# Designs tried in a protein design chat: VHH binders against Polyisoprenyl-teichoic acid--peptidoglycan teichoic acid transferase TagU (tagU). Part 24

Target 1, 284 residues: Polyisoprenyl-teichoic acid--peptidoglycan teichoic acid transferase TagU (tagU), of Oceanobacillus iheyensis (q8enf3)
Amino acid sequence: LIYNQVGAVVDTMHSPLSRDSDPDRQKEINQLYKEKDAVNILLLGVDERDGDLGRSDTMILLSINPNTDKMIMLSIPRDTYVNIPGRGMDKINHAYPFGIVDGVGGPDLSVQTVEETFNLSIHSYIRVNMEGFQQGIDAVGGVTVNNAQAFSTGGYNFDQGQITLDGKQALEFIRMRKQDSRGDLGRNDRQRQVIQAAMNEAASFSSITKAGEILDILGNNVQTDLDMDKLQTLLTNYAGARNNITTMEIEGHGETINGIWYYIVSDEEINRVNSEITGHMQEQ
Key: E = the ipSAE of ESMFold2; O = the ipSAE of OpenDDE; V2 = 0.75 times the mean of E and O plus 0.25 times the DockQ between their complexes.

## First folded at step 16 (VHH; framework vhh_surovatamig_d1)

Design i3 (from h5 with S101A; at its last look DockQ between E and O 0.06; V2 from the best seeds 0.00; counts 0 for: pae O 11.6 > 2, grease 26.2 > 24.2, placed apart)
Fold by ESMFold2, look of step 16:
Structure i3 (fold): chain B 284 residues (1-284), chain A 121 residues (1-121)
Amino acid sequence: as target 1 above (284 residues)
Amino acid sequence: EVQLVESGGGLVQPGGSLRLSCAASGFTFSSYWMSWVRQAPGKGLEWVATINYDGSEKDYVDSVKGRFTISRDNAKKSLYLQMNSLRAEDTAVYYCARIEASWYPDYMDVRGQGTLVTVSS
């Protein structure tokens, strides 16, 4: 009964990309995980509401190399001015709702847009809404981080030093920028710490009953093209990389075009990002 | 074309009140968080208040709490700022701003031309 419950919840979350129907691609992806090759996973934090399309307000590429036990966390600014297939130049975070409207799929067009922009392969995706983020942190029992600078926001106090956060606290912890003397670098550090702490807690789970309980809570708040086999592979063969996470930034500048602010990234910076990720993936 | 047009500014004595309005066009107003920001003469931009999609969440800078009220009317595609008990330090150009992302509501991608509020004896 437990196994049936876990299987049913995983089926609810499982939402393959349309390109995954290609048998040759299925073989390549399966072989990549079987051979312990580096993998790129796109994390999408979406803002969806009843009766409205979501936008991908958070876009993070996790590049995991299990052979070096290293992970790169590439933050992709949501306002990045890119070509969206079928739509032309726009903010990269609009690929998600455009994919839904165009019948391509929200995650599908988001993945395609990132791949074409950076000339990188993305092998899997995970899409989460804000409730899923909070529930995920709560489900792993909260997270403990080392806060570099005391601050207060959202009705919470975050003391300097080691602190323990529930889901709502974790969301406010990663959102803050205005009070951080390090600006966006500080926010990225807080985000890295929360993600790392959550992965550490998730790696300690051994009970299928507790795993099923967590998956029930996450249900429709999480979507992914990872099946159970790939999730198991990530938690076993790839878990070592969780202790060596490097954040990577995309350099650019703001520009207002027809009254709308965009983040402009040069071709040279696009090539740098491609080279860094590709080099990381090829290390032995 | 996305547009935000502020109105309702003017000259007012200390302790007085003003109500600012912002008319939105060219986008689905109800899909965005909105903010008011201000710029005092010779100063940088200061965040004043933020309101979410349906008005269920509101936040204010400490210096205006209890004096200012942000509100919205999604049917009229309008954002408002009721400013009471005005002080000389409230003198600024007030801008209506659109927030693109609810995960990070301190990022504004569209701003209007502004409306001047002058508080002077």
Scores: ipSAE 0.145, ipTM 0.589, lowest interface PAE 5.5, mean pLDDT 84
Fold by OpenDDE, look of step 16:
Structure i3 (fold): chain B 284 residues (1-284), chain A 121 residues (1-121)
Amino acid sequence: as target 1 above (284 residues)
Amino acid sequence: EVQLVESGGGLVQPGGSLRLSCAASGFTFSSYWMSWVRQAPGKGLEWVATINYDGSEKDYVDSVKGRFTISRDNAKKSLYLQMNSLRAEDTAVYYCARIEASWYPDYMDVRGQGTLVTVSS
């Protein structure tokens, strides 16, 4: 009965990509999860303010290897200068709204853009808006992170060191700009920390019922191509990887092109990222 | 070689004023956004203010709004921070920093050796 209720909630959130309609694709993805192969999950945080389509201001690739029980979290800077299929060179976070406008889907174009940029396969995605993010953090009971630099924003003071955040605080914490000496890389670090902490909290429950409760709270604020079976598999067979998380950052530099500031990443760096992720996935 | 050199720090009473200067060299100054950051005793670095390449855009941390003014002279390759109505909590080493920025996230690049500002009665 509980399983059915949880399943119903998951079905509400289930939003497959267009490519997922291909039976061969379905078979491939299902096999990866069933055989406990390494998987790449793209996390998309979008800001849907005031009817805005939003941009994927948070983009994190989770590479999970259940055989090694290791996970890599790769932050993708939102201003990364990339080719967006059908749109040309632009900021990578623009793929999401462009996907919506072009009718291919926000997650669809985001996933495709990441795949083509880094020459990686993305097997699944999770999209969360600001409300969903906040609710999610609250649902897990808050998160504890290590803040590198004290700052104030959104009516909150964030001290340096270990701090505990509720959903609203966490949202302000990860959205802060310009007050970190590391710039956007600092923001990316904060994002990774919050997500990692949230995963740890969520994993501590290790109950499908609890997972269902959390998902129910999130409601339509979350979209994913993961079905109930794959979610359950992630919570069970892939849960060990949360204990061995390594973070990756993409090295680059700022450049103004035609009056717009972009984060420029070299081909060498792209290849490094690809090699690291691919190597991780191939480890037994 | 990129170089930033701060000056103008000192001891001042609460309510007083100071003007900090930063001399830049080794890069095309006018092509970069610039910032002031500060570090109070026992605390981490805190962002204070940012100015875009031509001074048309400025931003400040809330605690200094209305009191501090950031400005630049591209001909002199200099950055300035006018600090008025100084408070004890403004006591810190102030650093000039090169920033690559836009309306979106900024990236910290290089900073100088800093200049000490002490606000005390």
Scores: ipSAE 0.005, ipTM 0.261, lowest interface PAE 11.6, mean pLDDT 87
ESMFold2 (binder alone), look of step 16: mean pLDDT 83; pTM 0.853

Design i4 (from h5 with K58T; at its last look DockQ between E and O 0.85; V2 from the best seeds 0.00; counts 0 for: pae E 6.8 > 2)
Fold by OpenDDE, look of step 16:
Structure i4 (fold): chain B 284 residues (1-284), chain A 121 residues (1-121)
Amino acid sequence: as target 1 above (284 residues)
Amino acid sequence: EVQLVESGGGLVQPGGSLRLSCAASGFTFSSYWMSWVRQAPGKGLEWVATINYDGSETDYVDSVKGRFTISRDNAKKSLYLQMNSLRAEDTAVYYCARIESSWYPDYMDVRGQGTLVTVSS
């Protein structure tokens, strides 16, 4: 009975990609999870504003290898200048709204864009908005992170060192850049820390019922192509990887093209990223 | 073509006031948060103030709180900075900047050429 209720909640969040309708694709993805193969999950934080379709302002690729119990977190700068299928060169975070407008789907075009840019396979995605992010952090009971330097923002004071954050605090924490000498790198670090902490908290829940409760809280603020079985598999068979997380940054430089600032990434850097992720996935 | 054009800068005595304006074009102005930033001589770029898309939310750097007011007119596609009780340390080139994301309210993807504000006796 409880399982059915949790299943119903998951079904409300379940949003498969168009390509997932292919039986061969389904078989492939299901096999990866069942056989405990390395998987790549794209995390999408979307800026949903009134009257706006939103952009995937946060894009993080999680590469998880259950055989090595290692995970790579790759931050993808939202302003990365890439080719968006059907739209041409633009910021990678624009793939999301373009996908919606073009009828392909926001996550669909985002995933495809990431795949084609880095020549990687994306097996699953999780999309969350700001509200969902806050709710998610609260649902797991908050997160503890190591703050590199004290700062104040959004009416909150964040001390240096180990601090515990609720959902609202966590959002302010990951949004700040102005008071971090590291700039965007500092922000990215904070984002990774919060996500890692959230995963740790989530993994501490051994009950599918608890997971269902969290998902119920999130409601429509979260969309994913993961079904109950895959979620359960991630929480059990892939949980060990959270203890061995490596972070990757994409090196590049800023350029203004036609009045708009873009993050330019070289082909060499793209190849480096591909090699690192691919190598990670192939490790036994 | 996305454009931001600042105006209203000039020479003013300490304690004086100035009102800066920014004219936006080439994009849906009302869909974006906007900011003012400044660069003092010999210093880096400093954030000054931010306003959300409808003006219901504003934020300021501590040093200008109570003295500066950011506002916008979406119908005119204009951003403003009312600067009162100006100080010598407010001397800088002031830039109008577009903020693309609510996730990153301090991120500037476009900014103007700037307008010089000089506060001197």
Scores: ipSAE 0.253, ipTM 0.639, lowest interface PAE 1.6, mean pLDDT 90
Fold by ESMFold2, look of step 16:
Structure i4 (fold): chain B 284 residues (1-284), chain A 121 residues (1-121)
Amino acid sequence: as target 1 above (284 residues)
Amino acid sequence: EVQLVESGGGLVQPGGSLRLSCAASGFTFSSYWMSWVRQAPGKGLEWVATINYDGSETDYVDSVKGRFTISRDNAKKSLYLQMNSLRAEDTAVYYCARIESSWYPDYMDVRGQGTLVTVSS
């Protein structure tokens, strides 16, 4: 039965943050979804290595306003020089393994670090590993994107124009930077296209058996604090925002501090990011 | 102290071979993807090759495919670049670089001082 399959997979994926045990916070978050207010969701793409804790190599804040049907996709550079609670200044992507070592939780410290850095509230998170990314793309039947520039990498050729990618191809497609004349802006555009295409493919499903297959594939490779009610709300009342995605970049510069390269972001830029996200969330 | 030290550069005739080495210290070498980059005289940095943490995946810029081979020895904390069929345009300072991401293997956060490779006769 599909309800049983969805419930079982959501229970397997469901990994609440430590702060989720606070009843006042849960009331606040539940009310936000009930009133269909704007939400901020942190996407964490984690790198699980042999013998190591992993790092959050992809950090994207999705700010979704269901009242305007708009979404902002904020790319957070993994090397951003920030204060990590309990650790001091470091790369933001280290919050994930530090959270595990310090007994706070990987997603917990990542979310806390982003919130404190940008003075924003994050209402939910989704953590996927690299296998889950590939399997998710395969499970939706691949994704179709509009490639701005032909290139070859990882043993694949990516023609200019409309192309369809399986999970392995999609991973190589979003990894490429060196052949893109737009640098990281080009890579961020490719990430946006893949995310949007994946949401469109998922939204086009009309088969219960396909839905069950997707849930089976993803269960162990995805962690989230979203429960069934919030997932259903996102897939229904919030889904319209997928058609109007704006990519937002964080300006900064590289700097080497004590032999380690970091991405330095000014307080002025942090405030700009906060103002744009907050303004977006308040629109009616 | 995190440190990368390149060696093995030198003067070689066109068509010749060199093997570059990079000794790593001050970090868990086996946890990182590694890369070679180069800088020709008066030019910017150019990516050459990348290898994942256990050596099972490699990638190369098109101009060196079939001529260069990246490898690593995690027990010796060492990265290597075997360069065959060298050409004048391969003349550059070659740098060993640490990459902290398997999602995005072109982000370098540490590099060495470099080793000069000169191809001429």
Scores: ipSAE 0.014, ipTM 0.446, lowest interface PAE 6.8, mean pLDDT 83
ESMFold2 (binder alone), look of step 16: mean pLDDT 83; pTM 0.851

Design i5 (from h5 with S31N; at its last look DockQ between E and O 0.74; V2 from the best seeds 0.00; counts 0 for: pae E 6.0 > 2, grease 24.22 > 24.2)
Fold by OpenDDE, look of step 16:
Structure i5 (fold): chain B 284 residues (1-284), chain A 121 residues (1-121)
Amino acid sequence: as target 1 above (284 residues)
Amino acid sequence: EVQLVESGGGLVQPGGSLRLSCAASGFTFSNYWMSWVRQAPGKGLEWVATINYDGSEKDYVDSVKGRFTISRDNAKKSLYLQMNSLRAEDTAVYYCARIESSWYPDYMDVRGQGTLVTVSS
């Protein structure tokens, strides 16, 4: 009975990509998880506003290798200047709304853009909006992070050192409006820390029932192409990787083109990222 | 073409007031948070104030709280900064800036050419 309820919730959140309709693709992805091969999951944080389709302001690639029990967390700067299929050169976070407008799907075009940019395979995705983010953090009981520098924002004081955050606090924490001495890297670090902490908390709940409860709370604020079987597999067979997380950042520089600021990444850097992720996936 | 054009700067005595304006074009103004930032002589860029898409939320740097008011008119695609009780330390070039995302309210993807505010006796 509980399983059925959890299944129903997961089904509500289940949003496969268009390409997933291909039986061969389904077989490939299913086999990947079944055989406990390395998988790449694209996390999309979407800024949904009234009258706005949203942008994928947060893009993080999780590369998980259950054989080595290692995970790479790659932050993709939202302003990265890339070619969006069908739209041309633009910020990578624009792929999401363009996908919606073009009828191919926000996650679809985002995933495709990331794949073509970095020459990597993306096997799954998880999309969450701001509400879902807050709810998710709360659902896992909050997160503990190491804050590098004390600051105040949104009515909250964040002390230096280890701090525990609820959903609202966590959102403010990653949305700090004050300057971090590390610049954008600082913000990215805060974001990664929160996500990592959330994953740790989630992994502590090994029961499908608890997972279902969390998913029920999130509701329509989360979309993913992961079905119940794959979610279970991630929670069990891939859970060990959370203990060995390496963070990656993409090096680049800012450039203003036609009045708009972009993050420019060299081909060399793209190749570096590709090599590291690919190498990670191939490790036994 | 995305464009922001600031105006209203000038010379004012300490304790005086100025109202800055920013005219936006080339994008859906009401879909974006907006900010004012400033750069004093010999100093780096400093955030001053931010307003959300409908004006229901505002935030200020501590040094201007109670003195400055940010506002917007979405129908006119305009951003404003009312500056009262001006101080010498408020002397700077003031820039209107578009905030690209609510996830990152401090991130500016577009800003104008700026308007100079000089506070001097």
Scores: ipSAE 0.026, ipTM 0.405, lowest interface PAE 5.1, mean pLDDT 88
Fold by ESMFold2, look of step 16:
Structure i5 (fold): chain B 284 residues (1-284), chain A 121 residues (1-121)
Amino acid sequence: as target 1 above (284 residues)
Amino acid sequence: EVQLVESGGGLVQPGGSLRLSCAASGFTFSNYWMSWVRQAPGKGLEWVATINYDGSEKDYVDSVKGRFTISRDNAKKSLYLQMNSLRAEDTAVYYCARIESSWYPDYMDVRGQGTLVTVSS
């Protein structure tokens, strides 16, 4: 019964990409999940508010290989200077609002831009706004992380060691960079911990006890092209990979072009990223 | 195109006050978080203050809390920094910066040329 209620919530947030209307693609993706093949999932954190289309300020590719029980989290810098189909060179995070304006779809153009930039296939996406991130963490009953160093931000104190975070605390926890001596690597570690903890809670009984709250809260703040069967498969057949997460960074340098700062990534680094992800996906 | 122009810097004695202004053009000002950053002589860039879209949320580096106030006027497309009780260590070039992300409000993609503030007796 509780699984039936969770399935109903997933159905209401289900938002297929336009390309998913192709029956051959639908069969390919469905078979990939049924055969327990490696999958690439794009996580999009968007800044969306009334009267503003926003941008995809968080972009993380989750590459999950259930046969090796390994996952790579690839952090994609939002300011990466890339070609956006139909628009030319710009920041990769602009693909989201351009997709909406151009009638392609926000997640659609974001996925397409990442695929074309890195020559990788993306099989599913999850898009959340800040409210949806907070609601999602609350819905799984909060998350427990191991904080490397004490700090205070956003009106919260984060003690060193094991701490339990609600949705608002988790958002402030992953946003902090200025006080972390490890810089952006430290922020990526905090993101990894929160995502890993959220997956652990989702795989446990706590997600079932929150089913009613999930139905009331998530609404349109979370969108995905995952249906209930694929979500179930991820939480069962793919869940082992959550214990073996490697973070992967994209090397580059900053450059100001016409007064705007961009993150410049070489073709060589793009090829390295492609090779590491595809090698990971093909490993048995 | 996109432009940020700072003004209001100058020479001031310790304990004095200055008000910095930043005029924005070429983008929808009210859709962006804004920040002030500074660079002391021979030092790296230091974040000073950040303000959200409508000014309802403000944050400051500890060393300026209670002395500096960030504000904005979206109708005039302007950002301000009121600096009171100035100290010698506040001497720096101050830059107005545009923030591209509300998720990660410390990423700045546009910065002005800066305005020099010198605090000395």
Scores: ipSAE 0.075, ipTM 0.526, lowest interface PAE 6.0, mean pLDDT 83
ESMFold2 (binder alone), look of step 16: mean pLDDT 84; pTM 0.854

## First folded at step 17 (VHH)

Design j1 (from i2 with P105E; framework vhh_surovatamig_d1; at its last look DockQ between E and O 0.09; V2 from the best seeds 0.00; counts 0 for: pae E 10.1 > 2, placed apart)
Fold by ESMFold2, look of step 17:
Structure j1 (fold): chain B 284 residues (1-284), chain A 121 residues (1-121)
Amino acid sequence: as target 1 above (284 residues)
Amino acid sequence: EVQLVESGGGLVQPGGSLRLSCAASGFTFSSYWMSWVRQAPGKGLEWVATINQDGSEKDYVDSVKGRFTISRDNAKKSLYLQMNSLRAEDTAVYYCARIEGSWYEDYMDVRGQGTLVTVSS
């Protein structure tokens, strides 16, 4: 009964990429999950509103190796100066709305752009909007994190030590960077803690009624090319990796080109990122 | 082509008022946070005010709180700054700026050519 309800909600969220119509591609991806191989999942946080096509404000590559129980979270800066297929050089976060306008698909062009930029394969994607982030945190009952240092932002005070956050608090908690003396490392630590805490809360559910309520909420604000069998596989065979999450950043510098600010990443850094992810995926 | 065009600057006496306008084109105006920044003679850029997509959230530098009001009209793709009780230190070139992103940190990625406000007797 629960399986049937979950299946119906997963079908509502299921939004395949255009390349997924290739049966050889589907067999390849299915084999990766079946054989418990490392997988790369692109997380897209979009700022979607009525009358707006949305931009992928947040792009995180989750590289999961279930054989070492390790996960890398690679943060891809939204303003990275990249070639967008069919469009030329632009900010990587524009791939999403360009994909919609060009008839390719928002997630489709985002995935393609990341793959071509870093010479990496992306096997699945998950797209969530800001409303979905807040609702998702609320739906799992909030998250508990260990805050390294007190700060205040967005009308909230975040005490040092163990704190429990609702969806609005969690959004402000991960948004802060300027007050953290650790810079990007501190922000990545806060993101890691929230993502890990959310996964732990979701994995610990035993209430059938609560699970149904959560899936109903998430189904409206989440889009993915993961089907039911891949979701089950991630929650079982791949779940151990949630206990060892390493954050990875892309080094670069800001530059203004024709009056527009971009984040410039060298070819050497792109190659380093490729090598690190590929090595992680091949580790036994 | 993304464009921001400011207008409404001029010469005004201390205590006076001005209303600045910014006409936006070449992008979906309603999907962006917008700001006013200014550059006083011989100084760097100073942030003045920011407004979110639907105008429900506004923020100001302390020196202008209670005197300046930021607003927007998404149907007209226009950003405004109502400046009251102007002081000599408000003399600057005022720029309209597009703010990229709302998930994490905000920054200015596009600005206009500016409109000069001179407050003097």
Scores: ipSAE 0.006, ipTM 0.344, lowest interface PAE 10.1, mean pLDDT 81
Fold by OpenDDE, look of step 17:
Structure j1 (fold): chain B 284 residues (1-284), chain A 121 residues (1-121)
Amino acid sequence: as target 1 above (284 residues)
Amino acid sequence: EVQLVESGGGLVQPGGSLRLSCAASGFTFSSYWMSWVRQAPGKGLEWVATINQDGSEKDYVDSVKGRFTISRDNAKKSLYLQMNSLRAEDTAVYYCARIEGSWYEDYMDVRGQGTLVTVSS
């Protein structure tokens, strides 16, 4: 009964990519999870506002290797200057709204853009909006992070050091824009910390009932191409990787092109990122 | 080359006042939000204050509200921090920082070498 309820919620969250309709693609991805191969999951945090399509302001690639029980979290700066298929050079976070407008799908174009930029395969995605993020953090009972720089935003004071955050606080924490001397890299670090902490909290729940409750709270604020089987596989076979997380940052510099600021990443850096992720995936 | 140079730091007694200056060069100063941040001995960086392009918007960390005033002179490409009623806990290296705007989000991308403020009796 509980399983059925959880399944129903997962079905609500299930939003396959257009390419997932291909039987060969389905077989490939299913086999990947079944054989416990390394997988790349693109996490998309979307800033949806009323009347706005939103942008993927948070982009994190999770590379999970169940054979080594290691995970890499790669933050992709939202302003990274990349080629968006069908749209040309722009900020990578624009792929999401462009995908919607172009009718190919927000996650679809985002995934494709990341794949083509870094020459990596993305096997799955998880998209969450601000409400979903907040609800998720609350559902796991809050998160504890190590704040590198004290700042105030959204009516909250965030002290330097270890701090515990509820959903609202966490949202403000990861959305802070004007008080970090590290720029977007600082924000990326905060995002990674919150996600990692959330994963740890979620993993502490051993009951299907609790998982179901969390999923139910999230509702349609989360979209993913992961079905129930793959989610279960991730929770069972890939969960060990949460204990061995390596974080990666993309080196680059800011540049204003035609009055617009971009984060510029060299080809060498892209190749480094590719090599690191690929090497990680190939480890036995 | 984008450059920020802070000045005006020094030794001051509790309750005293100090005015910091930041000279900007190498970019269109008036087009950017600017901030002050500080780092106390043995502590990390802390945000202090932010000001928008024309000075119509200002924001402060709570601990300095009512005591510090951020301002700017776009003609002189300068940022200022008037610090009144200084406390021992205000002791820090103060940095001027440029905020880079991107759509709905801004972040600091350039910072000076800093100026030391010591508040001691």
Scores: ipSAE 0.014, ipTM 0.285, lowest interface PAE 8.1, mean pLDDT 87
ESMFold2 (binder alone), look of step 17: mean pLDDT 87; pTM 0.886

